# Ledger of designs, part 11: VH-VL binders against q8ka87r5to149

Target 1, 145 residues: q8ka87r5to149
Amino acid sequence: PNKFTVKAQEALQAASMLASSKQNQQIEPEHLLSVMLGDHDNIACQIARKLETPVDTLLSVVDREIDRIPKVTGASATGQYISSDLGKVFDTALKEAEQLKDEYISSEHLFIAMSEAGVKVSKLLKDAGIDRNAILKVLTSFRGS

## First folded at step 1 (VH-VL)

Design T19 (framework fv_tarlatamab_arm2)
Fold by ESMFold2-Fast, scan of step 1:
Structure T19 (fold): chain C 145 residues (1-145), chain A 119 residues (1-119), chain B 109 residues (1-109)
Amino acid sequence: as target 1 above (145 residues)
Amino acid sequence: EVQLVESGGGLVQPGGSLKLSCAASGFTFSSYAMNWVRQAPGKGLEWVARIRSKANSYATYYADSVKDRFTISRDDSKNTAYLQMNNLKTEDTAVYYCARWLPGYFDYWGQGTLVTVSS
Amino acid sequence: QTVVTQEPSLTVSPGGTVTLTCGSSTGAVTSGYYPNWVQQKPGQAPRGLIGDTSNKHSGTPARFSGSLLGGKAALTLSGVQPEDEAEYYCLLYYGGAQVFGGGTKLTVL
């Protein structure tokens, strides 16, 4: 069983709802990143802010990528699945949590995973100045306070 | 020395158009988002529009009061931001300020240019 | 429509301490709103004072400080000087839009 924090579970649920509202059959890392950056209380948003990353512009780029995902309607639209790329993010997040010796997969592990999993959002984050080392540097400040 | 200098204000009749310019110097213009903020006579500040840098795909944002009438743009080669104002209304009468933005910081402002919309 | 609320006016004596607050119709103000404080004196252009909740802009006197207080952004002046008489605006960031408060007229008597 996946052991996500409550905040991580809420973000995943919001990503699922966003995908549904966009008529996307699969939940992609783009959906998850959009809801995490759009939530001012999410640590991913707070980390990006501390890195002086243009969060609203990164959100615009991510939302544009979501608009490129094919829409489905009718009977075939009733199912929803975790994409292969989001699965890679989850696998990477588990490894990141283990390296940080954390019992639960939290929003920060998902954020690190999105920068490292080698999916489209990984390139978007790197282009915005967000990589694993930058995230970890900010995290030490958050965990010490 | 950071400087922002607005120009292009003046008197215009309702339904008319004006284009404002904001000339920037003393910093790396292309790295900053640029904003327009206005202030009607005797009233408070109202944020109007923002345009992001090229690295951020020149994303634009507008206050609901000006959507579909105003267009913000920029020319990084000239260190200048613009505000094209169409279908002007009397309630658009204000001093228009240019200001720079980085996430978290709204630090430097120009001196403003007056736009008066009346018959 | 999102509304940002400030006290319309406050009065303080020279050398005194005063706190201005900034609230949002969307709920509690957090650091994610990048609260900014702007000072405007009569007949002058606005001047940035504080960004990102508590970070002073270059040239902002030490007597000014920013914080979060009771679900609102706060600007505190300690040891107020006569030249601090001005209008103070807060600005909150909502991702796309940015919204100014109505301003607080600070009178120093």
Scores: ipSAE 0.000, ipTM 0.489, lowest interface PAE 16.8, mean pLDDT 85

Design T2 (framework fv_tarlatamab_arm2)
Fold by ESMFold2-Fast, scan of step 1:
Structure T2 (fold): chain C 145 residues (1-145), chain A 124 residues (1-124), chain B 109 residues (1-109)
Amino acid sequence: as target 1 above (145 residues)
Amino acid sequence: EVQLVESGGGLVQPGGSLKLSCAASGFTFSSYAMNWVRQAPGKGLEWVARIRSKANSYATYYADSVKDRFTISRDDSKNTAYLQMNNLKTEDTAVYYCARGLRYFDWLSYFDYWGQGTLVTVSS
Amino acid sequence: QTVVTQEPSLTVSPGGTVTLTCGSSTGAVTSGYYPNWVQQKPGQAPRGLIGDTSNKHSGTPARFSGSLLGGKAALTLSGVQPEDEAEYYCLLYYGGAQVFGGGTKLTVL
């Protein structure tokens, strides 16, 4: 289904708030990845650590990509919406959840989707040693199979 | 000990070609992006080209001044990076340095180690 | 064409403090430009000094520091020593290509 777990919803809300604080009209995958990596309780952060990824360095790189996103002010600052790239991440996450036979889209599905959706964060994750196969191997150990 | 050793420089006529090599030792070469930087006599530094690691599909980037004339490449089995220079111009006369980028996020190209340089002179 | 600007020359007395700056024709320099600082002494190969705004390379003396100041990258030397006399280049990242500044010749008198 198209429903997110509570943890995933909290990450999406935090991403929305981050985008607003940066005066970004669209919520990008970069915003979502930043809040997920910045939360030590998030499975994405835990998977990255298990893969021996330099999480602080990755987070720094992601935050700087956010700083490059155009800011909106005045009359052009109407509303906030999901970017096309974040939409691709959501579509990919739904497919990943279905493949894992999960009822909800959770943080791990979003993290896998970020590595696979072919967006800028996918390249950043690959540079950090994080791709779908690496995530799935770690996730398998967390899920007991 | 990290070492980068350039070779292949020399005298060439305008319109000619040269291939530079950068032999690396003391680190896991295949994990790092490699860069070429040049310096014309009495002038400042100019970044020329970068090649990323295999994990990033050996993606290449060039300064506008050399695009379509220069080709950067690498052979990880020999721990060597190359710069093929074609259609050389007198303004390409410079000392050419190779420099190592960052291991993680190799597209950022932090220049922590440099070679001693090799002189390329383009003159008739 | 993108241009990276540095002060052509600066002079500082031994023991003094000096700040070199690095600006971009594209606008304010942020951490997203990954500013690098490189030192070159006459007749020598360049050496890495600071990467990614403020990260010192091993061997860079404690008196060197990197930062962002007033929309520019900055390199500050505190307690300058005679051996710090050199050309200093900044390098900024533009999503693939990188561009050096023209260099600052630091004279220690």
Scores: ipSAE 0.006, ipTM 0.544, lowest interface PAE 12.1, mean pLDDT 86

Design T21 (framework fv_tarlatamab_arm2)
Fold by ESMFold2-Fast, scan of step 1:
Structure T21 (fold): chain C 145 residues (1-145), chain A 125 residues (1-125), chain B 109 residues (1-109)
Amino acid sequence: as target 1 above (145 residues)
Amino acid sequence: EVQLVESGGGLVQPGGSLKLSCAASGFTFSSYAMNWVRQAPGKGLEWVARIRSKANSYATYYADSVKDRFTISRDDSKNTAYLQMNNLKTEDTAVYYCARGRYSYLFGSDYFDYWGQGTLVTVSS
Amino acid sequence: QTVVTQEPSLTVSPGGTVTLTCGSSTGAVTSGYYPNWVQQKPGQAPRGLIGDTSNKHSGTPARFSGSLLGGKAALTLSGVQPEDEAEYYCLLYYGGAQVFGGGTKLTVL
């Protein structure tokens, strides 16, 4: 399951574009979370809304964290790579996909991984009432109906 | 501007060795994966080797045709990637290109956005 | 031995549309193969065109597009220009190693 769904790929590409626009050398979990929450068609946004999370408030917090990431200028500003923290999110997402018996890494697996990987966004999500059990509870509603 | 300049090519006898260098400028070299791709005269492109960035533990990958004979390495302090070629065969004759890997959001994969002009390696007796 | 297959040659008229395809001996090409496309004009170094199925390099003209079509990666040129005459290579990912197709020589007549 080291393959991403089309929706997950689009979110990752949007995160890369966001990092570039902010002159951030690395793509962080914050960039990925921002684009996922900012896309009302993304299942992560739909899950957060089902959990009655104030998505716009959480998104504002995440965007302010992105604004704190150091900026690089000149030729070095064109360089992009995944951060160690985002790599940890990817590794966690792969394990989550395997546990759910899913062939592909989907947006929901990335969302669960962000809550579980022990990175900065994991704390932000838990403070907002979003953890693995809460996400899974909503997912059963989406998949069962 | 992004530039990749290969050097170290030349004529070598079968069983010999050569070390190619790829000097990079115009970008943060340490943040990118680097690749070697070769092209035999009148033939197509063949991917040879890749080395990832420090953030990815300098992981290396090789085509089966060169595994155990070629070693890719890098020196981030010198903005240079290397290809050590040992036990060269006549079928290793090719123009060797250095190419930058742009990893974007992909797991262990990249596309080659910038290429050098290549250096010719001729293995002949 | 893994083989990546492309049409050896294709011909298209100026202003026309042409689709190049890229197949794998291992089965249907999916997004998990991370298809990439490279252009090479005679006497020149190769140039990146498209990565990750459909992600255009910043210098790639709007007339180029990448997709998955019929179990293969596809590169489509719409409104072909004479300067598009070149060899086009696809590159597929196999768990670390990458393998180029044999190339397609595109002739614009």
Scores: ipSAE 0.000, ipTM 0.510, lowest interface PAE 11.5, mean pLDDT 84

Design T22 (framework fv_tarlatamab_arm2)
Fold by ESMFold2-Fast, scan of step 1:
Structure T22 (fold): chain C 145 residues (1-145), chain A 123 residues (1-123), chain B 109 residues (1-109)
Amino acid sequence: as target 1 above (145 residues)
Amino acid sequence: EVQLVESGGGLVQPGGSLKLSCAASGFTFSSYAMNWVRQAPGKGLEWVARIRSKANSYATYYADSVKDRFTISRDDSKNTAYLQMNNLKTEDTAVYYCATDYWRGSFTYFDYWGQGTLVTVSS
Amino acid sequence: QTVVTQEPSLTVSPGGTVTLTCGSSTGAVTSGYYPNWVQQKPGQAPRGLIGDTSNKHSGTPARFSGSLLGGKAALTLSGVQPEDEAEYYCLLYYGGAQVFGGGTKLTVL
């Protein structure tokens, strides 16, 4: 079993906090992607920039999708859950880490998983020119430098 | 109208302490990283310290010249950033500016600057 | 010890074009250094001009542009005006820390 790197855990915690601030009952891939692209030290952001993706434009699209997620305004809305879509991202990330022979699930595996899991952010990333092959090409540059 | 107003500067003896404040208004302070930048008389700009937003766990960064002597902090409820300056040296004499930077897919350093506050370290 | 290098001084005629450069002792400057440009006039607080290589701050005149040129960050002024006479500083990002260049004094004659 893989565990998350410290950087990946920080991103997941930040995604949880973002979802709470938006009154969203579930943590979605959109929250995680927003946090990762919103951190200039996160490898997902560095990969997107290497691919010459207009990250500010992509973030605007992602943030708009987050604003469309229903807010919990009931009298006693408690608890926070991982959405089924985010669960698919985690499952895909585990497979990606295993294929790359990595012991831990890192931000790069989560980023690949978001492009491949067939969730809404996968289409957003593909439309921005970010898919598994593009990510892997850039990762080879980072790992080879 | 965006404003940053620095305060807390003044004359202090070598080895003394001062705490600078930067009061912000006219923008969403909590979303911005805050910086302190100084300028010694007749010299260029020198970056001193940075504190990120809550979304980035209030991460702090310091220039080597001030590490372990200066502490940057912020209070989002008061829209104010601080620079605690300890063990001051004569070479710390400068005008101290607070300045914003904003990361949201593009790094926009120093969107907004204050007018500065003078710190003089002299016996 | 990282050093950011700028031309100490440059002179340009009104209406002319001038390019200021910003180099790093660590090697070629790329977009990953998030080059930023700041203007300071005598007796005034600095103001941001260009962020993230080429992104203009609100209020920056159209005659200013940022780019990467020959392994350096570049600030180009086309159609220089007398009020552009100022000190220009570049700033580069080094994994959390930030380093200013020594500044370029631009004289408009």
Scores: ipSAE 0.067, ipTM 0.676, lowest interface PAE 5.3, mean pLDDT 88

Design T24 (framework fv_tarlatamab_arm2)
Fold by ESMFold2-Fast, scan of step 1:
Formats: structure tokens, C-alpha cells, sequence
Structure T24 (fold): chain C 145 residues (1-145), chain A 127 residues (1-127), chain B 109 residues (1-109)
């Protein structure tokens, strides 16, 4: 699959807007994770809370990492780009969707990818007890428990 | 002072349609999700629908009992939320309340919905 | 059909302590259900008390507290006042949809 679900597209657009508000030229996995965890209707937030993760604490750490990203103004601020790390998250999400036989990359695949892609947010998530196995366990039992 | 005022209730026959309005004041309406909740005479509360803010593309959610018949919408320029009710059934007879949802501050969400409610508007579906 | 269960009625004496619970047919209630509590007095619109689990709305009296207890959401009133006699509803979140409990009629005698 090379298409995102509507909800995944909305999260990516929110991440882009967050990066712009922070004057960050590149959209990082930190921006995407922040908007997904901060949105109570996003499956990533629901999964994290179901795992009893202290979401507000984790979100505070993620937001602090975003504040460390260099700000760009003037002539250098002529566009916005997907960072190399976010590109790795997308590549991992595509593989996760293919493994699950899904036609589209959804918010769930992006969340799994963020825990597995080997980027900075992957360490933050795993330190919080969030990895592929934990996410999949919640997904399969979310409505049946 | 936060205020929510519902209007548009009334008597309609089964199969009819009705549009409710919820006029908001005293807060930044455009930043909040908005909910409709109903209560049949002598019965408990039932959540009906939610609409999110523009930051989340006005995403909508519905209770199974009203799915495909009711449509929630909003007009941020008028600080008003709406509930369009089509193909009404006698079981839809209830007081309909507007209630404030969670807020997006531009940087994060604060999940503390149902802090403020309107006084309600009565919808009676009867022959 | 998902069902949220509350005690139909409870009685407490003025100055006493009472705990109302809120359970789900889908399993143990955790913070992931965003348990919310509202109060409704006869002939009045509902009033918000607890926005999420233990987080109170502004204006909620100090005697009210929210928690998770034994796989259920809980609302505890300590030092109950006569004006606390009301119907109390919990609401749980299910991935977009929200479901109210049947309500608990609290009688203060």
C-alpha cells in the first residue's frame, strides 16, 4: 500500500501544522507522535491508555524534544519537508501494513512503525512499555475485552 | 459565563424531520468538540453524536441508534452546532441537550468533556 | 450491545460516605475508557462533575472524588450534604462512541 487512511492523513496534516507552528522546516516523528498521543480520538492514544501508560507524562517528554528541534526563519523557511527519520517511520509502516494484509496505512500502522523504526521516538515508546507486541495485543482485544 | 442554548424542538409526526440548534457563548467555540445527548421521558441519558473542531476536520461520531438518520454539523462563524434529524421514530422522543466536548488548545488536547450543558429542547414524535 | 452498569439506587445519611461504581460489559474499566461523571437533579439539566477518571471540573465540590476501583470507575462522596440527592450518570468512551450508564439514584436520608 502507498495510500493512507483518512484518519492517518489527518494526523499527518496535524503534524505538519504543528511543525509549522514550531518553525521547524522538517516534519519529524516527534511531531506525528505528539499529535497522535494528544488526540483522545486517535487509536494511538487509546492504545497507550489501555496499556496504562502515563500518556500526559510521555506527551510532555515528546513536546520537550520538539522544542529542541532547530527553528528556521527568513530565506531558509521557504518550504516544509519530511525528515529522514519520518521517512523511516513511513517505510516501516508500509511493511507493517503489508504483513497485516492491509491495503492502506492506518494510524495503527504508523504507531507500530514509530515503536519499531529505530528512531528517537522508538526508544521513548519502548521505555514506556509500548512496542509492536503490546500494540497488537490491545488492537486484537480492544473491543472484545 | 459559558452558555449553551438549544432550540428547534417541537412536535413532529413519525417519518418527519427536524433540525436542532445549539448557540454557544462565553468561550472559544471553534476550539471545542460539541456533543448532543438525549433523555427520553422518565429514562436515562443517551449520548447521540459528537463533532470535533476544525483542527480535526470536523470529524463526526454517532450512536448506533441514530446512525444514517441524524447528522451533526457546526458553523464556527455563528458559534452554533446543529443536529439534523431525519426519518424520526416515536423512540426518538426526548429532551435533547447540547454539551461541551474536549478542547484543542492549538498545542494539545484537554479531555474534560461534559463540563457545561444547555437546558435542553423537547422533541416529541407522535401521530 | 455494549452495556455500562451502575447501581440503580443507593442511600446514605447526611455527613456519611458513599461510593458509586460504573462497570463495562466489555471488561475491566481502565483510564482508557475516560470515565466521566455527571449529576442530574429532578427537572434540571445535567451538571458535569468529573471530566476523566479523577479529574474534577471547575466548581465541583471538594467532597466529590473520582477513581478506579476493582475494575470499575468510582465516584465517592464524603461528608454528603442533603443537596447531593440526585441521579448520577457515568459515561465511558469506546473508540469514538460514548455510552452512559443507567444512572444511580442517590437518596440522602
Amino acid sequence: as target 1 above (145 residues)
Amino acid sequence: EVQLVESGGGLVQPGGSLKLSCAASGFTFSSYAMNWVRQAPGKGLEWVARIRSKANSYATYYADSVKDRFTISRDDSKNTAYLQMNNLKTEDTAVYYCARGFVYTGTRYIYSPFDYWGQGTLVTVSS
Amino acid sequence: QTVVTQEPSLTVSPGGTVTLTCGSSTGAVTSGYYPNWVQQKPGQAPRGLIGDTSNKHSGTPARFSGSLLGGKAALTLSGVQPEDEAEYYCLLYYGGAQVFGGGTKLTVL
Scores: ipSAE 0.037, ipTM 0.685, lowest interface PAE 7.5, mean pLDDT 88

Design T4 (framework fv_tarlatamab_arm2)
Fold by ESMFold2-Fast, scan of step 1:
Structure T4 (fold): chain C 145 residues (1-145), chain A 125 residues (1-125), chain B 109 residues (1-109)
Amino acid sequence: as target 1 above (145 residues)
Amino acid sequence: EVQLVESGGGLVQPGGSLKLSCAASGFTFSSYAMNWVRQAPGKGLEWVARIRSKANSYATYYADSVKDRFTISRDDSKNTAYLQMNNLKTEDTAVYYCARGPYYDILTGYYFDYWGQGTLVTVSS
Amino acid sequence: QTVVTQEPSLTVSPGGTVTLTCGSSTGAVTSGYYPNWVQQKPGQAPRGLIGDTSNKHSGTPARFSGSLLGGKAALTLSGVQPEDEAEYYCLLYYGGAQVFGGGTKLTVL
């Protein structure tokens, strides 16, 4: 039972497709971040741009990290599943949604979670000036309060 | 072609002040963190100060040895970084290098990918 | 005071392999220290070689590689050339502040 918004589910589907195209057996936070930053209609991309982050440069770094993920081919390519790191991002996103008193996990909660979950993309985001406090300041302006 | 050119070095007496400049060209200066690194005669490298890009609110960091005496600053409109040195001590005698990076302060990138030629600061009586 | 330790000097024959290490007084060096390697030849300004443990700068020859070995950052040169004779410095990140190692003088031959 998932409690993700439709937009968040679409991002996860796109991340799954990206992982498959890269022959990665697990969906990693890197795949999800790449999809979210690459979609101009995604709030994560909008927040990053509002924070004056060079999205194209960050995407290049993320894509480099994706290329380092082990590839699976032939008889060993049996399916796809969520990585432990992506699982940590989901757990963190649920807590972030609860703190904001939101009923569903949305793209903004996933973005906050990626900066806070203590995974590789968390370092990349914080190095780029993106952390919970920065995201929340921009998010407040988008929500009107 | 990426270039960093330091200037402002010279001879000063203990307790004096000096301001160093680092003129950058050949790249988008405002997108990079900037550093000052020094090297005492016959000794190793010592990181001195760092100033982040506008995206990180120009945050500054200092080595404990220079904290409260040195101030790093930048003027993105002039593609120049500065190091204001006050209350100079003989132990501050060194070649001072300007070094760039990382790009937009992404720590997984290259630190100190390009360096200037250095400017000599001599603090003696 | 935090100290970053490197071998003071190492010698290697042309074509040989050598590994330089970088340790911290605060404990085992991990990727969270973002280890960087810088090369300085006599009478010249330093130049960047490797960032974030193993990421090569565009001008860095293929024979150089970075890694983590036994709780230390490591710089390995395979097939050493005479022009690789230089001082090599590691740099570790400590939450804003940065600390250089004392440097390793690599002598070729």
Scores: ipSAE 0.000, ipTM 0.490, lowest interface PAE 17.1, mean pLDDT 84

Design T6 (framework fv_tarlatamab_arm2)
Fold by ESMFold2-Fast, scan of step 1:
Structure T6 (fold): chain C 145 residues (1-145), chain A 126 residues (1-126), chain B 109 residues (1-109)
Amino acid sequence: as target 1 above (145 residues)
Amino acid sequence: EVQLVESGGGLVQPGGSLKLSCAASGFTFSSYAMNWVRQAPGKGLEWVARIRSKANSYATYYADSVKDRFTISRDDSKNTAYLQMNNLKTEDTAVYYCARDRYDYVWGSYRPFDYWGQGTLVTVSS
Amino acid sequence: QTVVTQEPSLTVSPGGTVTLTCGSSTGAVTSGYYPNWVQQKPGQAPRGLIGDTSNKHSGTPARFSGSLLGGKAALTLSGVQPEDEAEYYCLLYYGGAQVFGGGTKLTVL
């Protein structure tokens, strides 16, 4: 899959806007996770709630990590970049979509990828009881298999 | 300059119907999501309905209080948004405002919810 | 049903500083809720002040600022003017749907 679903694109754009509002030059997995968990229509938020994860507590931790990302300002603070860690999340999401035989990278693939890509949010999610197996178990019930 | 002008309000009997219009000018109407918001006399603002741009397949959203009775639509060729109100109830009495929502494109949406019309009064009474 | 909570009323002296807050029954308010602030003066239509947490509408006076504070969206007025006496509403996005707070009546006295 070379494309993101509309919902995934919305989340990525919101993550970009969040990073800009925080004066962060790079979009990190933390920005994307914050947006996805903060959006009650997002499947990631719904999966976390189904797993009885304390979403508000997790979101608070993620937002605190965002506040620790160095701020960039001045003439050289131009453009926005996908961080190396977010790039790893995208690579993992592509593989997850391919394994599930999905044509598009959707919010659930990004959520699985965040738990598996070996980045900082991966540890936060696993500590909260969210890993690939837990996500897939809940996702199967949503897909009506 | 951005302008939004509502019309179509008036007095209607309970169970009746009204169709409100919102004529937009001064911006690329087709690129923005549009909202209808109402305010009952002496009460606060209540969001009613939202319609996205063509880039997002004209997706629509409704407050629970109006689902199945109200329909939001748009005609980009006329720069106009509409609110079709059916089976009106006394509690639907309010000033109805049209408001410009987010800039709405393929990658998602952004930009402030910024411009409002002057409103049109809908009174549902016997 | 999601409830968005604001202080019902606040009072501030001319030239003073006041912060209005906007909380969600669903948890901490983040940038993902795209907090918006709307001002309505008595007898007038509402006007947009701030969108996307802190993004000021071009007509919004410099004394207004938006932020996130303590798990809530915040609207701060510094050097308050008498004409700032108004009802202030916050608006949060929940996916495609939107919810207004009950409004804060700001009295400048």
Scores: ipSAE 0.000, ipTM 0.501, lowest interface PAE 16.8, mean pLDDT 85

Design T8 (framework fv_tarlatamab_arm2)
Fold by ESMFold2-Fast, scan of step 1:
Structure T8 (fold): chain C 145 residues (1-145), chain A 123 residues (1-123), chain B 109 residues (1-109)
Amino acid sequence: as target 1 above (145 residues)
Amino acid sequence: EVQLVESGGGLVQPGGSLKLSCAASGFTFSSYAMNWVRQAPGKGLEWVARIRSKANSYATYYADSVKDRFTISRDDSKNTAYLQMNNLKTEDTAVYYCARSTIFGVVTPFDYWGQGTLVTVSS
Amino acid sequence: QTVVTQEPSLTVSPGGTVTLTCGSSTGAVTSGYYPNWVQQKPGQAPRGLIGDTSNKHSGTPARFSGSLLGGKAALTLSGVQPEDEAEYYCLLYYGGAQVFGGGTKLTVL
């Protein structure tokens, strides 16, 4: 939508495609996190690396969680929607963007939101040393202003 | 309406000094990083300096060409940013623009610019 | 020391598509450089177009888009209009300092 940057929209579309390839009826935060961390040019991956997070290990954990999501085939394979957990991430990302006075929801806002929304990926990220304060510290360094 | 108005430009001799001002209106000045960008006659843009908001401890950054000679500052009570220019050289001759950026200015383009003020360094 | 390179000039016909690129002497340009694009018309102050690679400023026409292409930042104009004739500058972030490219003069003929 108009609220997301083009890069964030592309990540969301990639997450949708990943969910479809895994035969998942709903797009989950796990799908979004996987595509963001798997893209070396995505700010989420760059932040995780700056925090010295073992990105490949974290990706393996996220991908295993995706494999646990129920698969749907046949007639139910038609149609896909955003999960309630991903909806919580979007609501949190909007608040984070507003607090930073950014016009659009960008990949960094989605990444902060994933760490703070209280969903399963939030625990995975915090266990890996990634939380809102750590992300903001790195962003401050990257943004410079 | 957001407005940025530069002032303080003029003719100065090499080795002299000038202080530029950028008066802001129409937005919460204290929440934004402020930048100075210059353009020599017939040349391209050159970023000069940035000062962040109070929330970021008024951190300052400078281009190598002006470090130790220029000082960027701000007075949030007056909604004004400044550029103190010392030991001016002929190559500092340029139109100096004030530009606003968000609290994390690199995310959004420098969205609002002033009209510029001309600084001419010559004898 | 750090040099940001752009095509000095490009020409495109009205209604055509053109892509401007922005490279860094430090290596491949990634989203971590927060590429910004600025437009300047003759005798006018610069105007922001795009920040953070692809994040359009609210006044930027739909025909402008930003991306990363082949290790460079890219600005693409589709359906170019005569009023798009201008100098275009990219700006890259280096952990504090920011560096402008030399500018691309876009001629619309």
Scores: ipSAE 0.000, ipTM 0.489, lowest interface PAE 17.7, mean pLDDT 84

Design U11 (framework fv_ucenprubart)
Fold by ESMFold2-Fast, scan of step 1:
Structure U11 (fold): chain C 145 residues (1-145), chain A 120 residues (1-120), chain B 108 residues (1-108)
Amino acid sequence: as target 1 above (145 residues)
Amino acid sequence: QVQLVQSGAEVKKPGASVKVSCKASGYTFTSSYYMHWVRQAPGQGLEWMGIINPSGGSTWYAQKFQGRVTMTRDTSTSTVYMELSSLRSEDTAVYYCARHRGFYLAFDYWGQGTLVTVSS
Amino acid sequence: EIVLTQSPDFQSVTPKEKVTITCRASQSIGSSLHWYQQKPDQSPKLLIKYASQSFSGVPSRFSGSGSGTDFTLTINSLEAEDAATYYCQQSYSTPPLTFGGGTKVEIK
């Protein structure tokens, strides 16, 4: 896989816009997770709900983490770009898509990757009962495999 | 298809400025594509200079070039510019623009390069 | 910044032999490593992205492997047209992006 699905691209675009609105120069996994969990049509939100995760509580924690991200202001502000941690998530998502034999990187691959990449959101997801095995069990029921 | 076409070679005196252009075609210039500038001194390797987001015009420059480099774009012509000031002989190099797509941070397409020669 | 060290700097290889080029990162970069080919007086061209994924149109004799800090580009049967300088590049920490020093491959 070397392409994102349209839905994944929309989530990444929304994450970029969220980072800009928070004056964050880098797009972090926290921004992506917030956007994905906040969109009831996103499979990540649907999976979390199926796992009976307290989505509102998790989103509150993620929002607080976003507020701790360094802010950049004024004309001297750097451009928006991906963070090292988000890069780790993308690396992991590529591997997950390959293992599931999916041609595109989709929202579910990004969600699995966030739980497995060993970044701050991975701990938050684990604490909420979301890990790779839990996500795959739900996905298996959705995909009929 | 996708093409990045750069301006022609330049010869400059030390202390001058040079502005290199890179015109994009074959894709939506402002839609999740970023443009980078990478230079290569004669017989040397590749050196990253910075990045511009054509959509918003936001930039980030490598520390080595901060204070001397400025990257801009013109969305009406799908063109990115890189201006390097206070030129030194060590700035003699081929300057490339290179694109990455969205969050796939590999440079899938490169311009043909612009040779900038700085000599007295 | 992440430093990438390529080895060897130069390799002269008999046609049809296997060529191996190594890139070592100063810290773990997952799979965020890309390989480029540059022929004289030409722009670099993407060969392999994310350690092991071939870019479109790249001959099957080129392959990449590795993760973390150690990466390898392999040309399993060198052709005359493969004489070029090869560069690795990391995208794990972006910005800044960094390149390896390059490996020049010549035909004997």
Scores: ipSAE 0.008, ipTM 0.534, lowest interface PAE 9.7, mean pLDDT 84

